# Ledger of designs, part 19: VH-VL binders against q8eqq3

Target 1, 246 residues: q8eqq3
Amino acid sequence: MKIHIMIAEDERLAREELMYLLQQENDIILCPSAENGDQLLNLYQEYNPNVIFLDIHMPGINGIEVAKKIRNEFEDKDIIIIFTTAYESYGVQAFEIQATDYLLKPFSEERFKIAMNRIRKTLSTKKVRKPKVDKLVVNLDEKMMVIDPNQIGFAAREGRTVKIHFISNEVIETKMNLKELEEKLSGFPFYRPHRSYLVNMDCIKEITPWFNGAYNLVIKDLAESTIPVSRTAAKGLFDALQGVHH
Below, E stands for the ipSAE of ESMFold2; O stands for the ipSAE of OpenDDE; V2 stands for 0.75 times the mean of E and O plus 0.25 times the DockQ between their complexes.

## First folded at step 13 (VH-VL; framework fv_lerdelimumab)

Design Q3 (at its last look DockQ between E and O 0.03; V2 from the best seeds 0.00; counts 0 for: pae O 8.4 > 2, placed apart)
Fold by ESMFold2, look of step 13:
Order: structure tokens, then sequence, then C-alpha cells
Structure Q3 (fold): chain C 246 residues (1-246), chain A 121 residues (1-121), chain B 109 residues (1-109)
């Protein structure tokens, strides 16, 4: 797998020196370079690099402010930022932005290779820690439980408590109400077929008619759990299953 | 719409000079790098030269260094190629092309239809 | 200077999938772009940035790369895809030079 690297540097000779050093590495691919902060933000969004070598002193918004925007506005905590500068005094600011490294110009081959090794170690660590699918975190007593939302069949309110039913038939009680749970699952295909239920639409096995325009859902779990669909929720359910949103 | 139109081609004798022009319209010319690319009859594409959006960086293929000069006039939205000391092997259709970027040279997304230069005794 | 090597010709049956390859040392570190050229016409960019497709280019065109090799894949080839195809990338000699491959003539049988 190649490491996608972008350079943001307005001085031609510095940019060319860094590109020369980078092209000696067998495991990287170079994105188009930026010469100011606005260009960098545009190219960053287009190419999604793993690493940015970012000159602090670019015209317009400077590299420190660009890094803050990437971390805060785009919420990208995984991108590796290596600041470059002619001045030794920026180390504290690099730490505050969670930069991976800080390279003083003119670039030495030895210091550059140290930075590359740190980049590779950081990417290996993030690969190991990064989940393939986003997770739901639920507070239980003295611990937080990490749940794969795809393993949830449905949640049900019973009295004053909400129970999360997994496809495995395991059940967990949560202090969250169904509205809070639905909000935390907003990136996943969950639906409220009834005021007391929240269902994973990807886990619906079959839908059977019930009295007065209501329905029952059969869940793809070991027990083939049955969930009611109220008359008022039925249209919304069928619209969501068919990709229609009104 | 976005358009590039080359002009200035023709038949010339070896050792002579010719200047090609490329008129740009439908986009902000001063925001993009520009290329010249040529194609000899029955042959493949050959990159010739590139110029940055502001004209500050110019680069040439070895086959034309010292003989060709790329330039631009952003006030006229026009790209130029001055071709001096022409040789028979310079016979080709010459295309101008717009880069997607100012200085990074990653893809030529708009091309003219070309102008034919024939160098013949 | 580095060169980009393409097979001079490739054939594909109508409706089948074909890959056109481009090999060169510079492709280890730089994205490839792909251009289609029909007889008597200017080239048209069909893939840039390794795998990005410009507006108006059919979904059957895709790009990929591995090591020093870039590939243009046409899934479900149509008669209108018969053309010359050129890869293009940075020349690893000097920082801002470009090079085209020799071109591949695609014949749709």
Amino acid sequence: as target 1 above (246 residues)
Amino acid sequence: EVQLVESGGGVVQPGRSLRLSCAASGFTFSSYGMHWVRQAPGKGLEWVAVISYDGSDKYYADSVKGRFTISRDNSKNTLYLQMDSLRAEDTAVYYCAKDRYKRSWYGMDVWGQGTLVTVSS
Amino acid sequence: SSELTQDPAVSVALGQTVRITCQGDSLRNYYASWYQQKPGQAPVLVIYGENKRPSGIPDRFSGSSSGNTASLTITGAQAEDEADYYCNSRDSSGYHLYVFGGGTKLTVL
C-alpha cells in the first residue's frame, strides 16, 4: 500500500528539495503540491492524503491556522502533519496541534528519514487501532461498551428501561432512551416502527400485515423476533426501505 | 464554454522561426498552468513545454530546449510558443492544453484542436 | 530521463473487459493520467489522479496502479471505445517534466 503525501510550500527550491527526498522512498505517492493555504485545503479535500508536509510561513492563512482548520473544521484526527520552517521556535505550536513531526529547513537527509520512519510507525499504529466500521459506545456501570451497530437487531422500551437486542439474542440494558439511541445511530439505517421500538432496517427479514393497516417485522436474529409497526409509521418504513424520503 | 484555439501553424523551411498562439476563453486563464503537446504525423503524443499560471516557472522537453520559448499574456488570455531553429523533426500538430492546477502539472483537462506545423525544404 | 512503456496494441471483444497497462519508474511516486484519442481528434482526458474520472466520461472507464504500473480498465467495451490510449505522468528526471507513453491502439472486435 502506498502512502499518499502532499506538500504545501510556496518556495520553489524548498518544495523541489522535499520532493527529491520523498521520491527516494519506495512506498509513497506524491499528490499535487500547494503553494498557499487555500490551495492546500482544496487539494486536501480532493486527494485525501495520509500525510501533509506543511510550511508554517505560507502567504494568506499560515500553516498553523490551516492545521487547526483540518483538525477542528474537517475533524481529521488521523492525518499526519509534518510542519516545515526555517525557524526553531515553532515546536510548542506543533505540539498543540498534535503534529507528528517538525522539520527545520534546510532539510537534512538524516532528519528526513527519521520523520519518514515516524510517519510509517504512526500509520501502522492507526491501521491497527482504526475500526473498519464506526462503533456505538454505550455506558454500562463502570465501563463503556463498544458495539458494532450492524449487530443490533432492535431496541425496545419496556417500562422505564431500554433494552438493546443483538442479532445473537444477547440483550443489554441501557439508561439511554430510544430518542437518544436513535440520535447516536443516525449514520446507520435505524427506524422507529413504533414509539416503543427502534429497528435496524438491514436486519428486517420479513414484513407481515396486521390489523387496521399495521404490520409486524420479523428480525434476522436467531429467535426471529417480531416487532410491531404502527399504522402511522408504516408509510415511513416502506419509504425508507425503498429509498424514498418525504 | 471552455475553449482553446491554436493558430500560427504553416509550412516553413528548416532553420526558420514560427510563433504559435493559443487563445483561451470560458475559464480564468490566469489560474492555471498551460502546456504545449505535439504529435508528428502517424506518431504518438510528445510533451513539449509547460508554464505556470503566472509565467514564473517554465519547463521544456530536451528535444526543444534552447530553441523553443513558452510564454503567456494573462491580460489577453493567450499562450504562446516561439519556435526558433526549426528542424524537420519538429513537423507535427501542436496542441495547447490547460492543466488542472497552477504549478503541479497533474492532468490536461482541456485541449485545443491543434495547428499543423510542417518543416520542409 | 524515464520513459513510460505501453503495449502498442490490445484487442477486446465487444462487451468484454480490457486492461491497458503503462509501466515506468516514475509511476512509483507519481499519479498517472490517461488520454483517449480518436482519429483526427484532439486527446481527451479520461482518468486523472490515478483513478478519478472527469465529467462526461462513462463509468466503464476506471484506473488503478500498483508498483511501477498503471492500468486503464474498460468494462463492457463498446465500439466507440476503439481509439488510441496514452498514459502520462511526471518524468523522474527533473521535478516538473512530463512524459507520455507510446500509446496503445485498442481494437474492439
Scores: ipSAE 0.072, ipTM 0.550, lowest interface PAE 7.4, mean pLDDT 83
Fold by OpenDDE, look of step 13:
Order: C-alpha cells, then structure tokens, then sequence
Structure Q3 (fold): chain C 246 residues (1-246), chain A 121 residues (1-121), chain B 109 residues (1-109)
C-alpha cells in the first residue's frame, strides 16, 4: 500500500527538497503540505496521513507543540512523526512524544533513506491508518460539497473564480484558487499545464501540438474540452504522464 | 539585482575591536540566514558565523567564539560582525554571504566582494 | 570540529572532464556545496544539494556524493573554469557549524 505523508515546513526550499526526496520513493503519496502548525493540525484532521515530516521551527506553534497536540488532544498514537530541524537537538522531546526519527537539515539522501526504512518498518508492525484523502471537500457558499477527485476533468480560472469541470460537464465554482486546489488534490494525478488550468491527467484523451512549442490537451469529458499547455509546462507534463517525478 | 556590500574593514592593532557591516539589497533580507566567511591572504575560505533570518539563532566557529558577535538589523537590511579582542590570525578578507534558507543551509548563493581586515602591531 | 579534505591542485585539458573530490565525515550526513573563486574575486556558488545548479551556472558543472565524499565534476572544461574550488558542508560535530575544504586549484591546460 501507499504511504500517505504530510509535510509541515515553513521554508519553501526545504519543503520542496523534502518533497523531491519523497517523490523518488515508489510507495509514497504526498498529502497537502502545511506551512505552519495550525495549518498542519487542520490538514491532519482532514487527510489523516500515515506519516508527518514535521519541522520544529515554524511560525506560531512550534513542531514539538504540534506533535504534543496530535498525541494528546487527538489521541493519535499511530501517526508516525519525523522531526526536521536545522540547528537544535530535540532528542529528549522527540523521545517523549515517541517520534520515529529525527532529520537534520539540509537533508541528505542517505539519512532520508534511513528514515524511510524506519517508517516502513514501523508501519509493518503497527496498525496502518486509513487516509481520508479519497474525497475533496469544497466550500460552496453556505454549503460544502463532497467531490470525487476522479470525477474532475479539469479546473480553470475563469475571471475572478475557479471553476471545477467534471467529466460529466457539470461545473461548480469554488473560492479556492488553483494552487490551493492543486494542493488539496495531492495524491491524485493532477497537473498544471497552464497558469489558468489544472488538469486531471487521467482524463487526457490526446495531446496535440500547438504553436511555439506549446500543446493542447483534449479532455475525455463529454464536451471534449481543450486545455492549453504552455511551453514551459510541456516537458513536465510529459514526464508526469510517463511516471517521472521531479 | 541581489547584492551584498561589506564595509568597516581596515587596519587595527591586536586586542582592538572592529565592527563590520554588510548592506543587503535586491532580496527580502529578513527571510534568509546570513553568514560571515573569511579568507586569510593566500589561504582558503574559513566559515566564521551564521545568524538565522530573524536573529534568534547565532553560531560561531571555535576560532572566533567568545570574541566575535554576529547580528542583524532587518529593518536596515544590514548584517553586522562585531570583532573584539582581535588577533593577528584574524587578518583576512571578510565576506558576508546569503544563505538559501531561513534556518537551514543549502549553500551561500550570494556573496559580497569582501572587506579587508588587517590586524597588525 | 569536522574536516573536509581536498586535493590542493588538479589539472584538466581543455574540453576534457575533471572531478574534484571532497572528503569528510560530515558528508555522510549532509550535502556539500561547491564554490568557485577566481583570483581577486569573491566565491561563487556553483553546486548545492546533491546536484543543483544556481541560475547562471553552466550545465557542465555537476555534483555527486558517495559515502563520505562529495564531488564536483566539470564536463568539458573551459579556460574560464580555471579557479580555486572549495567544498563546504555542515560540521558533523556541531551540526550548526559549517566547514570548508582546503580548496583545490584547477588548472586548465
């Protein structure tokens, strides 16, 4: 089974590096990332990851405190916590909350691999939590809509709002921007072919060449919608479609 | 353009103090850790000190610990190195360098041109 | 404190490939960064992480690591690549400390 991993890291570069390392693993699904403790707690409750890579030094509530809340308030003893830090040793605190490992930044691939092995070992011996990432909850004005990500063909920025287009040609409007939506759809095969679009790669019917190194996507929706692919996004799209992670 | 400009170097006698400054421009100074690195004439690079983006963490090489103080004023986009009890072996070109991270290190991607400090009796 | 060791000097023929290696215990746990320094100039970051190049650095520069070593490789050395090269990493003894290698003078023949 896939290991659902969530990252809490306020430093963009560090977060991206960790994401990159994790994406090299074949049994990993990345949950949405958090940039602070409060966001982590919210996302944690929503997605129920198996593993959290938790930066100790984040704005607001620090990683140790977040971990304590997860253990004590949420009474979650099954979550695997990997602490990340740049300068300080929190070994005692990590032990107290039964952290699985402790990674120093900058990350080395070797140490990361060791941590991954520990994670896998732990998961083999413990009850595996079931992630809650099967559905997407979208706020629609005064109501919430539960969406199957697999039913989404693409999302598009249209004017001031983002519209989610289903393969059934149903369209809903969300207050989320495309970036937020993309993040929430982590673990699903979505790609940003254009600044104004997010596409479900499983719904791509064909790719057609366009001008100046760009392309168009034809979606498997009823309307056979056409989505532009920018020149800069083209390579990444092809790689993603072929299972190459970056 | 991202730029770091060191100043404050000069000739001082042993035991004296000197304060170096590094003026940053072209990037969000308060978002990155900063380093001091020095290079004695004809020698290699030596890491001196690091300060986190918000100044909450400071660390020093053993060779300067207790004598040098790294600090920053984010409102002025300026990094400082207070050098006390200077020794002849402190003679070097001193570079300020920008870290790629707030609290972590993935290389120093921006360097100043350096300022020369000469400690001589 | 940890130490990073480099060969003091290496040479490469124009257009050929050269590898500069850095060795130290800290490299087991941390990536190395590499800096190029030409006479009278400030160091320039050429490689960081495992194999990441800053903007403006030619793709002939690459990085690798193995065990307690890190290497900078120049594939197709150019005359302008003649310089001193320094490796740098965190210090394994302090983690919050940093250490440079002794530097390698690269001569392009």
Amino acid sequence: as target 1 above (246 residues)
Amino acid sequence: EVQLVESGGGVVQPGRSLRLSCAASGFTFSSYGMHWVRQAPGKGLEWVAVISYDGSDKYYADSVKGRFTISRDNSKNTLYLQMDSLRAEDTAVYYCAKDRYKRSWYGMDVWGQGTLVTVSS
Amino acid sequence: SSELTQDPAVSVALGQTVRITCQGDSLRNYYASWYQQKPGQAPVLVIYGENKRPSGIPDRFSGSSSGNTASLTITGAQAEDEADYYCNSRDSSGYHLYVFGGGTKLTVL
Scores: ipSAE 0.012, ipTM 0.515, lowest interface PAE 8.4, mean pLDDT 86
ESMFold2 (binder alone), look of step 13: mean pLDDT 91; pTM 0.938

Design Q5 (at its last look DockQ between E and O 0.35; V2 from the best seeds 0.00; counts 0 for: pae E 12.1 > 2)
Fold by ESMFold2, look of step 13:
Structure Q5 (fold): chain C 246 residues (1-246), chain A 121 residues (1-121), chain B 109 residues (1-109)
Amino acid sequence: as target 1 above (246 residues)
Amino acid sequence: EVQLVESGGGVVQPGRSLRLSCAASGFTFSSYGMHWVRQAPGKGLEWVAYISYDGSDKYYADSVKGRFTISRDNSKNTLYLQMDSLRAEDTAVYYCAKDRYKSSWYGMDVWGQGTLVTVSS
Amino acid sequence: SSELTQDPAVSVALGQTVRITCQGDSLRNYYASWYQQKPGQAPVLVIYGENKRPSGIPDRFSGSSSGNTASLTITGAQAEDEADYYCNSRDSSGYHLWVFGGGTKLTVL
């Protein structure tokens, strides 16, 4: 995955040193560099970088004020800011602006690598709202299948096996039990409405009341399938559908 | 209109010198880096030299290093290329080009019409 | 020094889509820019910063990059798109050196 990095540094030798260090990394793209705060704000809006290495002492708007503008006036909370400075006294201000790291000049390879590792960790956290892998790998008797979890409507225990029902009406059989399948799908919006079912909540079309506080689900494009929701699972289902987390 | 106009080309013998000029208008010249790019007859583009907006940084292609000197006069909105020890292989149309931004990484968004330099005979 | 490699010629039928490629190690870390040059004219910037179009460039021109390869795509090619196309980026052997690809002659049939 390529990380788009922009440098804001007015001093040529410092800019060149930082560019040299960045060029040793194989997973980045360098955006055009800025030499003052106004140029940075213009380039930032045009190139939309993931990361800015931002010199505190630049002509015009200083780096602290630029960071405040990005965070508060442009409301960009996701951009990663690494401050650069010759002075140790700015560390508290960098923390208060939610900078990812603070890098003293002259730059050392050791401190630079630490900053890069923090950048990668921070980007992984923000990107990982989605599952670690976008595909599910399912073992069948004689092969492994790669499945898009968004295509699963539900899975059910039917006799001695578990069947995965796709929204296309296709069905496959797996040796995994529902617990194992649920664990592999933990990054997707699946729910156990009943001990024999696992449902993709994004595929629920209709929810209808049933006897004694239970409900039935109808899945999109699987209109002939009715999936029970037990009384004890109903509250959890409605909480998950409404975004309430307990 | 943003415009660049090259001048100073001509026919010269090998070993002689020429000075090219590039007159800039329609933009704040002192805010942008500048390039020289050449194109030999029937051939592709070859980058020659770059100078930063304030003249503090100058870079040259290996083929011209030590023989060519890029410079600028921001008070006259003019870019220069001093070409010494000319060789037959320097025969080309020479373009001046404006970098798109103050930084050197945007591509060249405005080009002159070019001036022909012929090194022969 | 390392160079940017382009196919010397490509053809496209009128109204079809064509892709012009540029390959070099420096493209792993640096943006490519793309230039159109018609006979007897100065080059014109058509793509910078991977996929940005300057004002006045038709939206049928687009750019992309992956790994060490940059691409210029023209969708719905027009007769007026017939030209030489050059990519430009940094030279991977030189921190402050620029390099052009050898150019691709696009013929619209």
Scores: ipSAE 0.007, ipTM 0.457, lowest interface PAE 12.1, mean pLDDT 82
Fold by OpenDDE, look of step 13:
Structure Q5 (fold): chain C 246 residues (1-246), chain A 121 residues (1-121), chain B 109 residues (1-109)
Amino acid sequence: as target 1 above (246 residues)
Amino acid sequence: EVQLVESGGGVVQPGRSLRLSCAASGFTFSSYGMHWVRQAPGKGLEWVAYISYDGSDKYYADSVKGRFTISRDNSKNTLYLQMDSLRAEDTAVYYCAKDRYKSSWYGMDVWGQGTLVTVSS
Amino acid sequence: SSELTQDPAVSVALGQTVRITCQGDSLRNYYASWYQQKPGQAPVLVIYGENKRPSGIPDRFSGSSSGNTASLTITGAQAEDEADYYCNSRDSSGYHLWVFGGGTKLTVL
């Protein structure tokens, strides 16, 4: 999996230097860069990077404040923040926001490499925390049910209705179709392995080959439910499972 | 509605100059980078030039560097491409395209319909 | 300048899935954008940021990347999807350059 890195830097030369250094790494992909705090916040919401190289001194809201917003307002405790600055005095503040590293400008290649190693180490130890995602509200006849998407094993079209199957083997019926449900779950690792199914990829226990290039999924629910994967959906599923899809 | 409208295309002789314009509407023009992209008849797309939201950064393809100049007037919501020393190989439909971001790199989300430039003796 | 390569032509049966792949060194570190162009029309952005869809683009369009490649996938191809498709990214050989692939003509059978 590639590390998605975003740069927030108002100085063009510094930004380019950092881009140059990052381009030398084989396991990273660069998100759009920000030139100020507000831009960073917007781009952060859109791209959800793994790492931010954040200049402390930017026009408007400074990097420290932006970092605090990311930590507190967006409740993102997993984002790796590398502060960049021309000044040595911000070490304490960097610590307060749990920054992974602190890089002085102008950047040294050696120091950058150290930072990259720290990033990689941090990512390797961080359990892929399930996205802190919004609850799913599902209309059930006369009541609304608030659902944690992470508790969903799969959804299936059964007849004229869609049934949501939870890991607990609880089943609820929704008036939504699978497409609507998929859209509402866009921030979660769900995949359409079949026209009649929507599966939580985190709940896949095993994949078993079937006929004509198709497969079956075994779900980590109590029933060890089996879900078909169409031939046309198989490749996409494998790619998604391997983190090929952003 | 977000819209880009190119103008200024036509038939010119080699060595001559032509200036293209792109009128933008429906969005805050000064907040986005802009691109010129061209397409020779029956050929693929070729990136030509980029200008940042404030005009501070300009970049060019090697094929046009030194001959073409990209500029913008944010007060008029207009993008320009000054084309000097035109060559036969510059014959193409020229598109202006809006970048998705101020200074960013990923995606031209709005395109004009293009204006045809024909360079022929 | 770096180059992005695409197959010049691919075909897909109606309702089937097709993947168009773009390959180039720049794709190692940069996202690809994908554009659809129908005859006589301007290009339309269909995928950006690896797998992001602009408003109005059908969900049958998706993007992916691996190594030095990026792919556009159409799941359940429709007749109206017949078009030329171009990948685009930054050029890794020169800073602040962009490059398009050669384009892929998609025929829907």
Scores: ipSAE 0.846, ipTM 0.911, lowest interface PAE 0.4, mean pLDDT 90
ESMFold2 (binder alone), look of step 13: mean pLDDT 90; pTM 0.932

## First folded at step 14 (VH-VL; framework fv_lerdelimumab)

Design S3 (at its last look DockQ between E and O 0.27; V2 from the best seeds 0.00; counts 0 for: pae E 15.7 > 2)
Fold by ESMFold2, look of step 14:
Structure S3 (fold): chain C 246 residues (1-246), chain A 121 residues (1-121), chain B 109 residues (1-109)
Amino acid sequence: as target 1 above (246 residues)
Amino acid sequence: EVQLVESGGGVVQPGRSLRLSCAASGFTFSSYAMHWVRQAPGKGLEWVAVISYDGSDKYYADSVKGRFTISRDNSKNTLYLQMDSLRAEDTAVYYCAKDRYKSGWYGMDVWGQGTLVTVSS
Amino acid sequence: SSELTQDPAVSVALGQTVRITCQGDSLRNYYASWYQQKPGQAPVLVIYGENKRPSGIPDRFSGSSSGNTASLTITGAQAEDEADYYCNSRDSSGYHLWVFGGGTKLTVL
């Protein structure tokens, strides 16, 4: 099987390094390279590659925006995207775009071979890739905190700030609003049962009816916390909970 | 409701021309690639041609290349197939189909009911 | 030149599982789509992107692929599933070209 690969990289030396690594593989066909995002979109439509190595930092439309266009505007959900970058901080955005892997510059032969093996596995097995588990990074005054979203029980707006409640009973404050937090957690089973709450559906222990078509939620290991479910959100909550069990 | 309606089929003599139309409604026509697919009586499906969302790229099966021309008018939500130098083997039901994507390579999710073209003397 | 080969006919007992196969070199590099066609009707897309179902297609339809072979599986076949089934993919010799398999007539006994 021949894998048709295209690269988008505006820096000549980095582009040549990546082409050199690709040319050592005997199961690929290298499409013409792009030097910016607009050129990539044109070449992509002309050559229809299986795989794009896509530099995040390009002039004009950058690599993140290119990937969004491919997924959303061209509706191509099956093309394999490997981001190339000098920066490790893009994991959350890569998850949201369903990137298969990322490759740090300067390119290491070892990491490149790992990426190629992942590409081959995806193509040979034809299995749907599950959303990658990403970390949530929260700025606290003098430090950043790296959070595993599975440890969050719920988040709530209290006064002018949002509080994140962990299943450990630890609580932190964040400057993010609930909408922003919900967007960053889109790959995890979080739900808005109320405009002031965001709940981890995997952590729901009990659901109790309340008057006027509303409900209350009890979170595992947070028994003193009762989360309201508005009348308008109730159907969506039950649909989501029942659907995940199949 | 997303809908495609073909028209322009009929009986024509070999060597003549015919123009098929496909009227689209219920979706943003200018966002999607469009296909023509044909099926001879009692036979399987044969892909004929595709045109990109903006009309800039056109591709044809070898069996029709040089004789057929696909085109679109996005202001009228209409796809066309100009069929020149018709042969007996072009006799088929012709379907227009909407691609799932702006690029024409991932599944034809909406089909018309087809229009019959018969090439005979 | 890429060709997609399908068995011309397959039978399944009501309620049983059947697999319809499609073989061709292009399937090493490109996903297959599957179309159902009943007599006198237009084709209907059943599977795209290897294993995805459009809205309205029952979950008894599934797709898979391995090597140069794509498969359409119908679990719990129903009488209404009796139809011709076509696989479709790109021609590996040209990125922009399409090819259909010859079709498989499914009979539900």
Scores: ipSAE 0.006, ipTM 0.411, lowest interface PAE 15.7, mean pLDDT 81
Fold by OpenDDE, look of step 14:
Structure S3 (fold): chain C 246 residues (1-246), chain A 121 residues (1-121), chain B 109 residues (1-109)
Amino acid sequence: as target 1 above (246 residues)
Amino acid sequence: EVQLVESGGGVVQPGRSLRLSCAASGFTFSSYAMHWVRQAPGKGLEWVAVISYDGSDKYYADSVKGRFTISRDNSKNTLYLQMDSLRAEDTAVYYCAKDRYKSGWYGMDVWGQGTLVTVSS
Amino acid sequence: SSELTQDPAVSVALGQTVRITCQGDSLRNYYASWYQQKPGQAPVLVIYGENKRPSGIPDRFSGSSSGNTASLTITGAQAEDEADYYCNSRDSSGYHLWVFGGGTKLTVL
């Protein structure tokens, strides 16, 4: 699989230099580039890159702030962030947002290659960490509950906990976050229609249009629960339902 | 409705100049990169040029570089293509096309019906 | 400039699936867009960003990529799908240049 990479860089020469370096790699595909933070926030939602090369110093919202927004909005998405900057002083900030690497401008080819290797290693490790489970085991009050994923309608984040909603309308609470849950359920048809929801696609009764390209899902549970679908998640949901994989 | 309408095509002799125009309506013209694409009779599509949303960046195919100039007037919602030193091989239907984004990344989602340019002695 | 290559012509039976492939160095690192052109008409964008459909484009159209290739797939070809199809991508020789494939004439039988 190709690594989808997006660049956010306001300086044309730096952007082109990075594009040039990336074009030398055989396992990457370049997403559209952003020239500022606002553009990045729009573009990354549409293209869902695996990696973002992010300049810290851009007009408007700086790269650190943009990175924080991305992390907050997509806390369950494991986007690799590589900071790019002319300044060495932002190492601590890069660490705070769990950036994979930090590249100084002008770019060294050698240093770029090191960053690419780190990217590849990180991606490979994440793939390995997705355990496929046949059954979901959840720890509840000193006992383990074995759950059939097919009986799950959806999971929702409520405060600091995640509630798993069964088709039977039974609800259990887990300390797992939605990302962890999604990873454990990777072998089943679950989708993230919203940052706060994980839905079993087999339990979707109907999809209704909402405002501005968003949708609502109605679940085949007794309560006919309604789950929001964000604009950014809508296309992916339809693709997933139709068996289209990107 | 989003619409592009090309004009300015015609018959010219080699070495002469011609200026094409593309009138845009139904969308915020100043927010999108614009392209020129041409198609010789019975041939395929050939990308000619792109201009960024604000006109600050312009890029050309090698076949027209140094001879053609792309420009835009956002106040008039109009795209232009100044064609100088025309050659017989420049004979084509010229399309203006709207990019899906500001910087020419997303593909061309709206096309005009084209205007025919014929370069002949 | 980089080059994109397509088969000049392909055929598909009504209701069947057809795949049109585009090949070129740029496709290794850039997405392909696909355009449909019927006789006497302007091109229409049918796929962009590898597998994104503009509004109004039927879901039977899909895009994919592999290595240095991109493909347009029509699942359940209809009579109205008979047209020329062009792939398009960035030019690998430039950062802001674009290139079209030679086009594929699709006949629906």
Scores: ipSAE 0.809, ipTM 0.887, lowest interface PAE 0.4, mean pLDDT 90
ESMFold2 (binder alone), look of step 14: mean pLDDT 91; pTM 0.940

